# VH-VL binders against Transcription antitermination protein NusB (nusB), part 15

Target 1, 140 residues: Transcription antitermination protein NusB (nusB), of Caldanaerobacter subterraneus subsp. tengcongensis (q8rad1)
Amino acid sequence: MNRTEAREWVVKMLYQYDVSKLPLEKIFENFYEEHDPGEQKEYIEGTVRGTVEHLEEIDREIEKYSKDWPLYRMPRIDLAILRCSMYEMLYGNIPVSISINEAVEIAKKYSTDDSPSFINGLLGAFVREKGLEEGEANDN
Short names: E, the ipSAE of ESMFold2; O, the ipSAE of OpenDDE; V2, 0.75 times the mean of E and O plus 0.25 times the DockQ between their complexes.

## First folded at step 14 (VH-VL; framework fv_tislelizumab)

Design C4 (from A2 with light chain T94E; at its last look DockQ between E and O 0.90; V2 from the best seeds 0.79)
Fold by OpenDDE, look of step 14:
Structure C4 (fold): chain C 140 residues (1-140), chain A 119 residues (1-119), chain B 107 residues (1-107)
Amino acid sequence: as target 1 above (140 residues)
Amino acid sequence: QVQLQESGPGLVKPSETLSLTCTVSGGSIRSYYVHWIRQPPGKGLEWIGVIYYSGSTNYNPSLKSRVTISKDTSKNQVSLKLSSVTAADTAVYYCARGYDYWSGYFDYWGQGTTVTVSS
Amino acid sequence: DIVMTQSPDSLAVSLGERATINCKSSQSVSNYLAWYQQKPGQPPKLLINWASDRESGVPDRFSGSGYGTDFTLTISSLQAEDVAVYYCQQYKSEPYTFGQGTKLEIK
């Protein structure tokens, strides 16, 4: 499992946490029954748990940049993607360019026709407002 | 509020192709996953397939060789084609909206259209 | 394919009494389970998703429970308008599959 695939699972787990009402530990359990995260285990669990821990803060940030599309009306997949990406940029030490690009790609696969551009625009605005620097891709 | 409506011929001859259209109103199909489900008379429900916003499709393996789902975004319509029909394909056909890619329950349904396969 | 099996096929319950419908999957579907109500001449109506979450507008007397392979739809106090066929549906994996349906009537 590579980082891109791992991120997709992070988003899916965040989505599940949001919509299914399952405890986070049950979500992890279900994942491990079917998948081996391998070297990505720390990233997956760290990102999911971290996002959940900072969920209120992240949601407030999303709302600031989604004036025309309230949080409660947002596609749940888009919300999961945004939550993941914002956490990565704020706390995960993931380069901004990578996080945004990966977020958009996930949206292209699993969300709506309008979601990629929406997510790209929102995250772009977020990055500009926060003054986040585009870091170099760590070859880790 | 989103609404779906099926339309097409109610009678199809054996070996011919069944063609149905799902017209969506109150929202854009670009934002929806549209599914087709059918129900033979007095029987249960069978999932036929889905078309994603990207235009990609997935079909029930039991029908895959005969089914084609497409969409016309300009008309806000989704189409179903089922080739080589037999009496076993007689059913009420529904188009329905899936909540999203990862939640494959159907929150909005058309009223359904009856298709009878008969000589 | 995941096979969904409901029980019973039909049941009659007195007004005001509890109705219980069971649904079993051939393999675990976690909580990826929905319940539908279908009245004659109408399409199915979504009642419950994620095994236990009621849709908006669904009366409180309807409840869903279960996880994995065994699920239950309960109507705590049967009303006349509840006469219908009920279906469970898994959406854990494609192809999505339905139970065979349970016909609920008033005794």
Scores: ipSAE 0.777, ipTM 0.905, lowest interface PAE 0.7, mean pLDDT 94
Fold by ESMFold2, look of step 14:
Structure C4 (fold): chain C 140 residues (1-140), chain A 119 residues (1-119), chain B 107 residues (1-107)
Amino acid sequence: as target 1 above (140 residues)
Amino acid sequence: QVQLQESGPGLVKPSETLSLTCTVSGGSIRSYYVHWIRQPPGKGLEWIGVIYYSGSTNYNPSLKSRVTISKDTSKNQVSLKLSSVTAADTAVYYCARGYDYWSGYFDYWGQGTTVTVSS
Amino acid sequence: DIVMTQSPDSLAVSLGERATINCKSSQSVSNYLAWYQQKPGQPPKLLINWASDRESGVPDRFSGSGYGTDFTLTISSLQAEDVAVYYCQQYKSEPYTFGQGTKLEIK
């Protein structure tokens, strides 16, 4: 599968971790029973595990920029998208403009009519506050 | 509080089109994932189909050639049309809210409306 | 289509005793399994999602368990208001499908 498909699976697995109450290893097992990640296996597992390992920090960042929207009121798909994107921006080597665009596209596909603008606004505020805006050179 | 309410004619002649409306209150249908489910008298439940946030639809393959689900955002309504009906389409018809795109269980149901197909 | 088969079709249980309803799927649905209660003249009411997660306001005498293909709804101490038809529903893949129902009665 390509990286765009793999990122959608990462978001879905983070969603499942949040709502289904399954341990990560069972979530991975279920995925492998029906799908072949191919060369994306390391990316999928690494991103899901990394996001969960840093979840407390990531959720604190999300709360800071959610403008009086507590996490429990947020659509669970939006939260999963934000968790994935926030992890990639903080710990990955992906350009922030690509991470935000991918997050918005996933929201357009799976969430509500209002989700893309909400996610774009939240991630934009996070990028500006942390000084991660385009123009900073980052090597991978 | 989210509420769903079905409405439409209770009697439909064979071969004609059954047409129902689900009116949503307590929120906008732009944020709701609405399904239709039916229940023949004294029998179990059958999923008919869904309209997504985007306006796209998916239908039960057993009904796909005869069913259309649509929405009207200005009226906050979701409609069901089922063409070429027979006695087998006699049922209570429910609209229901799916939790979200990836969790297709139904946390809110309308009261249901009875449709009888009879000559 | 994933076929959901409930057993028994009908069950009579004395007040205060445990009621057990089984649901089996024709292929694995992981824990994508919901339970509904339906009383005469009413719409179904969601009791359990994700096989075991009780909906808000549902009494704790209702519990769900299972994974894969075999699922159970348990009512630990039957109350008069629990007389209803119970349905399981898978939401792993479309078309979403329901079991045929289990009618629970007072013995």
Scores: ipSAE 0.728, ipTM 0.870, lowest interface PAE 1.0, mean pLDDT 90
ESMFold2 (binder alone), look of step 14: mean pLDDT 91; pTM 0.944

## First folded at step 15 (VH-VL; framework fv_tislelizumab)

Design G1 (from C1 with light chain S30N; at its last look DockQ between E and O 0.90; V2 from the best seeds 0.70)
Fold by ESMFold2, look of step 15:
Structure G1 (fold): chain C 140 residues (1-140), chain A 119 residues (1-119), chain B 107 residues (1-107)
Amino acid sequence: as target 1 above (140 residues)
Amino acid sequence: QVQLQESGPGLVKPSETLSLTCTVSGGSIRSYYVHWIRQPPGKGLEWIGVIYHSGSTNYNPSLKSRVTISKDTSKNQVSLKLSSVTAADTAVYYCARGYDYWSGYFDYWGQGTTVTVSS
Amino acid sequence: DIVMTQSPDSLAVSLGERATINCKSSQSVNNYLAWYQQKPGQPPKLLINWASDRESGVPDRFSGSGYGTDFTLTISSLQAEDVAVYYCQQYKSTPYTFGQGTKLEIK
């Protein structure tokens, strides 16, 4: 599979972690039963595990930029998308414009009609605040 | 609170097209995934299909050649058409809200509308 | 299509006793399994999602368990209002499919 497809699976696994309450190892096992990630295995596992390991910090950032949109009311697919994108921008070395574009495209495919605009606005606000003080994420 | 209500003619002649409408209130179909499910008299439940907020559809293969599900966002409505009906299509027809794209369980159901196909 | 088979087709249980309804899928659905209650003249009502998660407002006496192909709905202390037909439903793969139903009666 390519990186775009792999990122969609990362989002789906983070979604499953949130809604199905299964441990990550079971989620990976279920995925490998039906799919061969090929060269993307380390990316998928690393991103999912990394996101979960930093979940409290990531959720805090998401809440900060959601402007009174509490996480428990957020569509669960949107939350999974934001968690993946935030992890990639905070802890990965992913260009910001690529991360935001991929997040918006996943939202268009799987979430609500309003989700692409919501996600774009939230991630945009995050990038502007970080860029103004520390430089842009794509510089790192 | 989200509510769904089915409407349409209760009697349809064999070989004609069954046409039903699901009207959603208390929420927007821009945010919900409406499914159609039917239940023949005294029998179990059969999933007919779904329309996603994008307008894409997915139909039960057993009915796919005869089914069209569409939506009208301005009226907050989802429609079902089933062509070439027979007595086997006699059932209570429900519309229901699927939880989301990846979780196809149904947390809100309409009251159901009875359709009889009479020769 | 994934075939969902419930057992028994009907059962009678005394008030206050435990009722157990089984659901078996023809292939693994992991925990993509929901349970519904349907009373006469009413639409189905969602009780359980993800095999074991009770919906809000569903009494604690209802519980679900299972993973893969074998699932169980348990009513720990049957009440008169629990007389209904119960359905399991898989949502792992389309077409989504339901079990044939289990009619629960008071003995």
Scores: ipSAE 0.783, ipTM 0.886, lowest interface PAE 0.8, mean pLDDT 91
Fold by OpenDDE, look of step 15:
Structure G1 (fold): chain C 140 residues (1-140), chain A 119 residues (1-119), chain B 107 residues (1-107)
Amino acid sequence: as target 1 above (140 residues)
Amino acid sequence: QVQLQESGPGLVKPSETLSLTCTVSGGSIRSYYVHWIRQPPGKGLEWIGVIYHSGSTNYNPSLKSRVTISKDTSKNQVSLKLSSVTAADTAVYYCARGYDYWSGYFDYWGQGTTVTVSS
Amino acid sequence: DIVMTQSPDSLAVSLGERATINCKSSQSVNNYLAWYQQKPGQPPKLLINWASDRESGVPDRFSGSGYGTDFTLTISSLQAEDVAVYYCQQYKSTPYTFGQGTKLEIK
């Protein structure tokens, strides 16, 4: 499992945490029953747990840049993608360019036709406002 | 609110191709995952397949060789084609909206259209 | 394919009494389980998703429970308008599959 695949699973777990009533530990358990994260285990668990721990803060940030589209109206997948990406940029030391690009690619695969551009725009605005610098990927 | 409506011929001859159209209103199919489900008379429900926003499809393996689902975004329509029909394909056919890619429950349904396969 | 089996096939319950419908899956579907109500001449109507979440507009007398392979739909106090066929449906994996249905009637 590479980082790209791992990130997809992070998004999926965040999605499941959001839409289901399952405890986070059960979500991990279910995942490990079917998948071996290998070297990505720390990234996956750290990112999911970290996102959940900072969920209120992250959601407030998302709301700042989505005035015309309240959180409750967003596709749940989009919300999961945004949460993951913002956590990565704020706390995960993931380069902005990588996080955004990966977020957009996940949206292309699993969300609506409009989601990639929406996510790209929102994250771009976030990055500009926060003064985050775009960088090249250093993580494998 | 989102509405779906099936349309097509009510009668199809054996060995011919059944063609149905699902017209969606109140929303764009670009944002929806549209499924086809059928129900033979007096029987339960069978999932036929789905078309994703990307245009990719997923079919029930039991029907995969005969089923084609496509969409026309300009018309906000999804199409179902079922080839080589037999009497076993007689059913009410529904199109329905799936919540999203990872949640395959159906929150909006068309009224259904009856298709009878008979010579 | 995941096989969904409901029990009973038919059920008669007096007005105001509790109705219970069971659904079993051939393998675990976690909480990827929905319940539908279908009345004659109508499409199925979504009642419950994620095994226990009521859809908007569904009366409180409807409840879903279960996880894994065993699920239950409960109507706490049967009303006349609740006469219908009820279906469970798993969406853990494709192909999505339904139970055979349970016909609920008034005794």
Scores: ipSAE 0.488, ipTM 0.842, lowest interface PAE 1.1, mean pLDDT 93
ESMFold2 (binder alone), look of step 15: mean pLDDT 92; pTM 0.950

Design G2 (from C1 with heavy chain V50I; at its last look DockQ between E and O 0.86; V2 from the best seeds 0.76)
Fold by ESMFold2, look of step 15:
Structure G2 (fold): chain C 140 residues (1-140), chain A 119 residues (1-119), chain B 107 residues (1-107)
Amino acid sequence: as target 1 above (140 residues)
Amino acid sequence: QVQLQESGPGLVKPSETLSLTCTVSGGSIRSYYVHWIRQPPGKGLEWIGIIYHSGSTNYNPSLKSRVTISKDTSKNQVSLKLSSVTAADTAVYYCARGYDYWSGYFDYWGQGTTVTVSS
Amino acid sequence: DIVMTQSPDSLAVSLGERATINCKSSQSVSNYLAWYQQKPGQPPKLLINWASDRESGVPDRFSGSGYGTDFTLTISSLQAEDVAVYYCQQYKSTPYTFGQGTKLEIK
């Protein structure tokens, strides 16, 4: 599968971890039983495990930029998207513009009508405050 | 507090189109995954289909050729049309809210509307 | 389609005693399993999601268990208001499907 498909699976696994209460190992077993990640296996497992390992820190950041609105009020798919994207930008060495764009596209497909704008605004503020911005000075 | 209410004619003639409306209050269907489920008299529940927040649909294959689910966001309504009805389509019809895209259990149900196909 | 089969079709239990309702799926649904209670003249009411998670406001005497293909709803001490038909429902894949129902009566 390609990286975009793999990221959708990462988001879905983080969602399952949150709502289904299954341990990660069972979530991976269920996935591999019916799907072949191919070259994306390390990305999928590394991103899911890494996000869960840093979950408290990531959730604190999410609450900060949602004006400390309790996370239980957030659509669970939005939360999974934000968790994945913040992990990628902080630890995954992924360009922030790519991570935000992919997060917004997943939100358009799976979450609510308001989710893409909410996610874009939250991640944008996070990137700006943390100084993770990429330069944009090339002529085209 | 989210509430769903079905409405439509209770009697439909064979071969005609059954048309029902689900009106949502206490929330916006822009963020909801509305399903239709039916229950024939004295029998179990059958899932008819879903309309996603985006407007795309997924139908039970057993009914797919005859069913259309649509929404009108400005009226906060979801509609069900079932064409070419027969006596087998007599049932209580429910609209219900699915939890989200990946969790298709129903946390809110309408009161149901009885549709009888006869003539 | 994933077929959901409940057993028994009808169950009579004395007040205060334990009631057990089983649900089997024709293929694995992991824990994508919900339970509903339907009282006469009412729509179904969600009791359990994700096989074992009680919905808010559902009494503690209701519990769900199971994984894969075999699931159980247990009422630890039957009360008069528990007389209803109970349905399991899988939401692993569309079309979403329900069991045929189990009618719970007072013995």
Scores: ipSAE 0.745, ipTM 0.874, lowest interface PAE 0.9, mean pLDDT 91
Fold by OpenDDE, look of step 15:
Structure G2 (fold): chain C 140 residues (1-140), chain A 119 residues (1-119), chain B 107 residues (1-107)
Amino acid sequence: as target 1 above (140 residues)
Amino acid sequence: QVQLQESGPGLVKPSETLSLTCTVSGGSIRSYYVHWIRQPPGKGLEWIGIIYHSGSTNYNPSLKSRVTISKDTSKNQVSLKLSSVTAADTAVYYCARGYDYWSGYFDYWGQGTTVTVSS
Amino acid sequence: DIVMTQSPDSLAVSLGERATINCKSSQSVSNYLAWYQQKPGQPPKLLINWASDRESGVPDRFSGSGYGTDFTLTISSLQAEDVAVYYCQQYKSTPYTFGQGTKLEIK
């Protein structure tokens, strides 16, 4: 499992946490029953848990850049993608360019036709306002 | 609110191809995942397949060789084709909206259209 | 394919009494389980998703429970308008599959 695949699973777990009544530990258990994260285990669990711990803060940030599209109206997949990406940029030391690009690619696969551009725009605005610099990929 | 409506011939001859259309209103199919489900008379429900926003499809293996689902975004329509029909394909056919990619439950349904296969 | 089996096939319950419908999957579907109500001449109507989450507009007397392979739909106090066929459906994996249905009538 590479980092790209791992990130997709992070998004899926965040999605499941959002839409289901399952505890986070159960979500992990379900995942591990069918998948071996290998060297990505720390990234997956750290990112999911970290995102959940900072969920209120992250959601407030998302709302700042989505005035015309409140959180409750967003596709849940889009919300999961945004949450993951913002956590990565704020706390995960993931280069902005990588996080945004990966977010957009996940949206292309699993969300609506309009989601990639929406996510790209929102994250771009976030990065500009926060003064986050685009860096080279250091994702191992 | 989202509405779906099936349309097509009520009668199809054996060995011919059944063609149905699902017209979606109140929303864009670009944002939805559309499924086809059928129900033989007095029987349960069978999932036929799904078309994703990307145009990709996934079919029930039991019907895969005979089923084609496509969409026309300009008309906001999804189509179902079932080839080589037999009496076993007689059913009410529904199109339904799936919530999203990872949630395969159906929150909106068409009224259904009856298709009878008979010579 | 994941096989969904409901029990009973049919039941009659008196007005105001509790109705219980069971659904079993051939393998675990976690909470990827939905319940539908279908009345004659109508399409199925979504009642419950994620095993226990009521859809908007569904009366409180409807509840879903279960996880893994065993699920239950409960109507706490049966009303006349609840006469219908009920289906469970798993969406853990494709092909998505339904139970055979349970016909609920008034006793």
Scores: ipSAE 0.705, ipTM 0.894, lowest interface PAE 0.8, mean pLDDT 94
ESMFold2 (binder alone), look of step 15: mean pLDDT 93; pTM 0.951

Design G3 (from C1 with heavy chain S54T; at its last look DockQ between E and O 0.76; V2 from the best seeds 0.63)
Fold by ESMFold2, look of step 15:
Formats: sequence, structure tokens, C-alpha cells
Structure G3 (fold): chain C 140 residues (1-140), chain A 119 residues (1-119), chain B 107 residues (1-107)
Amino acid sequence: as target 1 above (140 residues)
Amino acid sequence: QVQLQESGPGLVKPSETLSLTCTVSGGSIRSYYVHWIRQPPGKGLEWIGVIYHTGSTNYNPSLKSRVTISKDTSKNQVSLKLSSVTAADTAVYYCARGYDYWSGYFDYWGQGTTVTVSS
Amino acid sequence: DIVMTQSPDSLAVSLGERATINCKSSQSVSNYLAWYQQKPGQPPKLLINWASDRESGVPDRFSGSGYGTDFTLTISSLQAEDVAVYYCQQYKSTPYTFGQGTKLEIK
């Protein structure tokens, strides 16, 4: 599968972790029974495990930019998308424009008509505040 | 506060097309996954199909050749059409909200409308 | 199609006693299993999702358990208002399918 398809699976697995309460190993087992990730295996497992390992920090960042929404009120697919994207931006070497674009496209496909703008706004605010700490300045 | 309500003719002649409308209030079908489920008198439940927020559909293979689900977002309505009906299609028809795209259980149901197919 | 089979078809239980309803799938559905309560003249009402998670407002006397192919709904202390037909439903794959129902009555 390509990286875009693999990211969709990462989001789905993070969703399943949140909603079904299955342990990660069972989630991976269920996935491998029906699918072969090919070259994406390390990306999928690394991103899912890494997101869960840093979940408290990632959720703190999400809450900071969610404009007074508590996370329990957020659509669970949106939360899974944000968790994946936030992990990639904080710990991955992924261009932020790509991560945001992919998050928005997953939201269009799987969540609600309002989700893409919500996710874009939240991640945009996060990137603007953090951008000066992680690379080139956007103030020129 | 989200409510779903089915409407349409209660009597349909054999071989004709059954047409029902689900009207959603207290929320927008732009955010909802509306399913149709039916229940023959004194019997269990049968899933008919779903329309997603994008407009794509998925139908029960047992009915796929005869069923069409569509939506009108400006009226916040979802329609069900079932062609070539027989007495076996007599049932209470429900529309229901699926939890989300990846979890197909139904947290809100309409009150149901009875459709009788009789010559 | 994944066939969902409930047992028993009907059950009579005294007030305050435990009621147990079983649901078996023809193939594994992991924990993609919901339970519904349906009272006469009403639509079904969601009780349990993901095999064991109670919906908001559902009394804690209702509990669900199971994984794979074998699932159980338990009412720990039956109340008069619990008289209904109960359905399990799998949502692992389409078409989504329901059990045939279990009618619960007061003995």
C-alpha cells in the first residue's frame, strides 16, 4: 500500500484503540489477518505505538488549540486524525503542509462535512505557534 | 435532541415501488450516516443499507438490485426506494443514525412507519 | 453474511433475579457487537456497544461480555421495566446483521 493509504490505517487503528479499547497487539493482529502493509509496516506500527506512547502530551496539545472543547466531546474520528497528525509533527520528520493536507483529506472521507475546517484550523494554530521552535522562521 | 422521522405511503401494491423519506431534525445529515432498517411483523431486524455524508451508499446484497438510498441535504432528508415489492416487503421501516463511518451501530432511531404490500 | 444466533428465543425471569441472553456469530466479529432493547410499539434502543460498553443513561445492572463469536448480555437484578425483546447486532462487516431476538418476560 502507499503512504496515504497507510496513514488512513494509522488513523483507524488509533480510533480503534480509543473506541474499542482493544490492546494494540490485538488491533495489529486483526489488521494483519486481512491486509499486508508491505513497505509501510514500520511506518504504521511506529506511528501507532509512538502516538500511544506520547498520548498524554499529544492530548494536552490538542486541548490547548481546541477552543475550549473538552476532548470527550470531539468526534472520535477527528480526535484520531489529530492524534496522528500531531505525533507526526512533534516526533516525525514530515513537512507540516503535507501532514495537515493528509489530515484534512482523511476527515473529508471519514468524518463529517465540518471536520476538515475544524482540523485545518486547529493544526494551523498549532503549527503557527510552534514553527519558530522547529525550523525556518515564517516572519520574513 | 436529534430526531429522525419516517414518512410515506402505508399501502403499496405488489410490483410497484415503495418510497419513504427520513426527515432529520436537531442536526444536519451533512454530519450523519443514515441507515434504513426494517422489521417484518412479529419478526427481527434487517439492515437495508446506508448513505454516508459524502453521498456514497452501501446496500444489503439481498436487496441491492431493488434498493436506492439518496439524500437531499437542503431539506435534511434521506429517501429510500425499493422496487418490485412483494408481500415479503411488508414491515415497519426505520431510519437510524449510525454512530460514525467506522462504527455501524445505531444510537438514534426514528419511530418507524408501517408499509403493507397487498394486492 | 455473518449470521447472529441468539439463545434462548424467550426467557422468563423473576423480579430481582439474573437474566442471561446469549448471542453467537457464525464467524469472528472481534468485539464489534451491540445490544438493543425493544419494547412493544417502540423502535430499538441501544444499550451496549463494543460488546461491553454501556451507553449513557443505561443502568449498571446491564452488562455485556464476550469476544470473537460468543457474547452475553446480563441483567443482574431484573426490574419490571426490563420486559422487552433484546437483539444483538454485529458491525464488523456489511451487511450488518441482527440476532433473531430474545423475548424477556417476568416469571
Scores: ipSAE 0.788, ipTM 0.880, lowest interface PAE 0.8, mean pLDDT 91
Fold by OpenDDE, look of step 15:
Structure G3 (fold): chain C 140 residues (1-140), chain A 119 residues (1-119), chain B 107 residues (1-107)
Amino acid sequence: as target 1 above (140 residues)
Amino acid sequence: QVQLQESGPGLVKPSETLSLTCTVSGGSIRSYYVHWIRQPPGKGLEWIGVIYHTGSTNYNPSLKSRVTISKDTSKNQVSLKLSSVTAADTAVYYCARGYDYWSGYFDYWGQGTTVTVSS
Amino acid sequence: DIVMTQSPDSLAVSLGERATINCKSSQSVSNYLAWYQQKPGQPPKLLINWASDRESGVPDRFSGSGYGTDFTLTISSLQAEDVAVYYCQQYKSTPYTFGQGTKLEIK
């Protein structure tokens, strides 16, 4: 499992956490029953747990840049993607360019036709306002 | 609100291809995952397949060799083709909306269209 | 394929009484379980998703429970309009599969 695949699973777990009443530990258990994260285990669990811990803060940030599209109206998968990406940029030391690009690619695969551009725009605005610099991928 | 409506021939001869169309209104199929489900008379429900926003499809293995699902975004329509039909393919056919890529439950249904396979 | 089995196939319940329908999966589906109500001549109507979440507009008397392989749909107080066939459906994996249905009638 590479980082890209791992990130997809992070998004899926965040999605499941959002739409279900399952505890986070159960979500992990379900995942491990069918998948071996290998060297990505720390990234997956750290990112999911970290995102959940900072969920209120992250959601407030999303709301700042989505005035015309409130959170409750967004596709749940888009929310998961945005939450993951913002956490990565704020706390995960993931280069902005990589996080945004990966977010957009996940949206292309699993969301609506309009989601990639929406996510790209929102995250771009976030990065600009926060003064985050785009860096080269150090994704190991 | 989202609405789905099936249309197609009510009668198909054996060995021919069944063709149905699902017309979606109240929303764009670009944002939806459209499924086909059928129900033989007096029987339960069988999932046929789904088409994703990307155009990719996933079919029931039991029907995979005979089923083709496609979409026309310009018309906001999804099509079902079932080849080499037999009497066993007689059923009410529904198109339904899946909530998203990961949720395979169906929150909006068409009214269904009856298809009878008979010589 | 994951096989979904409902029990009973049919039941009659008096008005105002509790109705219970069970659904069992051949393997764990976690909470990827939905319940539908189907009345004659109509398409199925979504009642419950994620095993226990009521769809918008569904009366409070409907509830879903369960996780893994055993699930239950409960109608706390049966109403006349609740006469229908009920289906469970798993969406843990494709192909998505339904139970055979349970016919609910008034006793």
Scores: ipSAE 0.397, ipTM 0.825, lowest interface PAE 1.4, mean pLDDT 93
ESMFold2 (binder alone), look of step 15: mean pLDDT 93; pTM 0.951

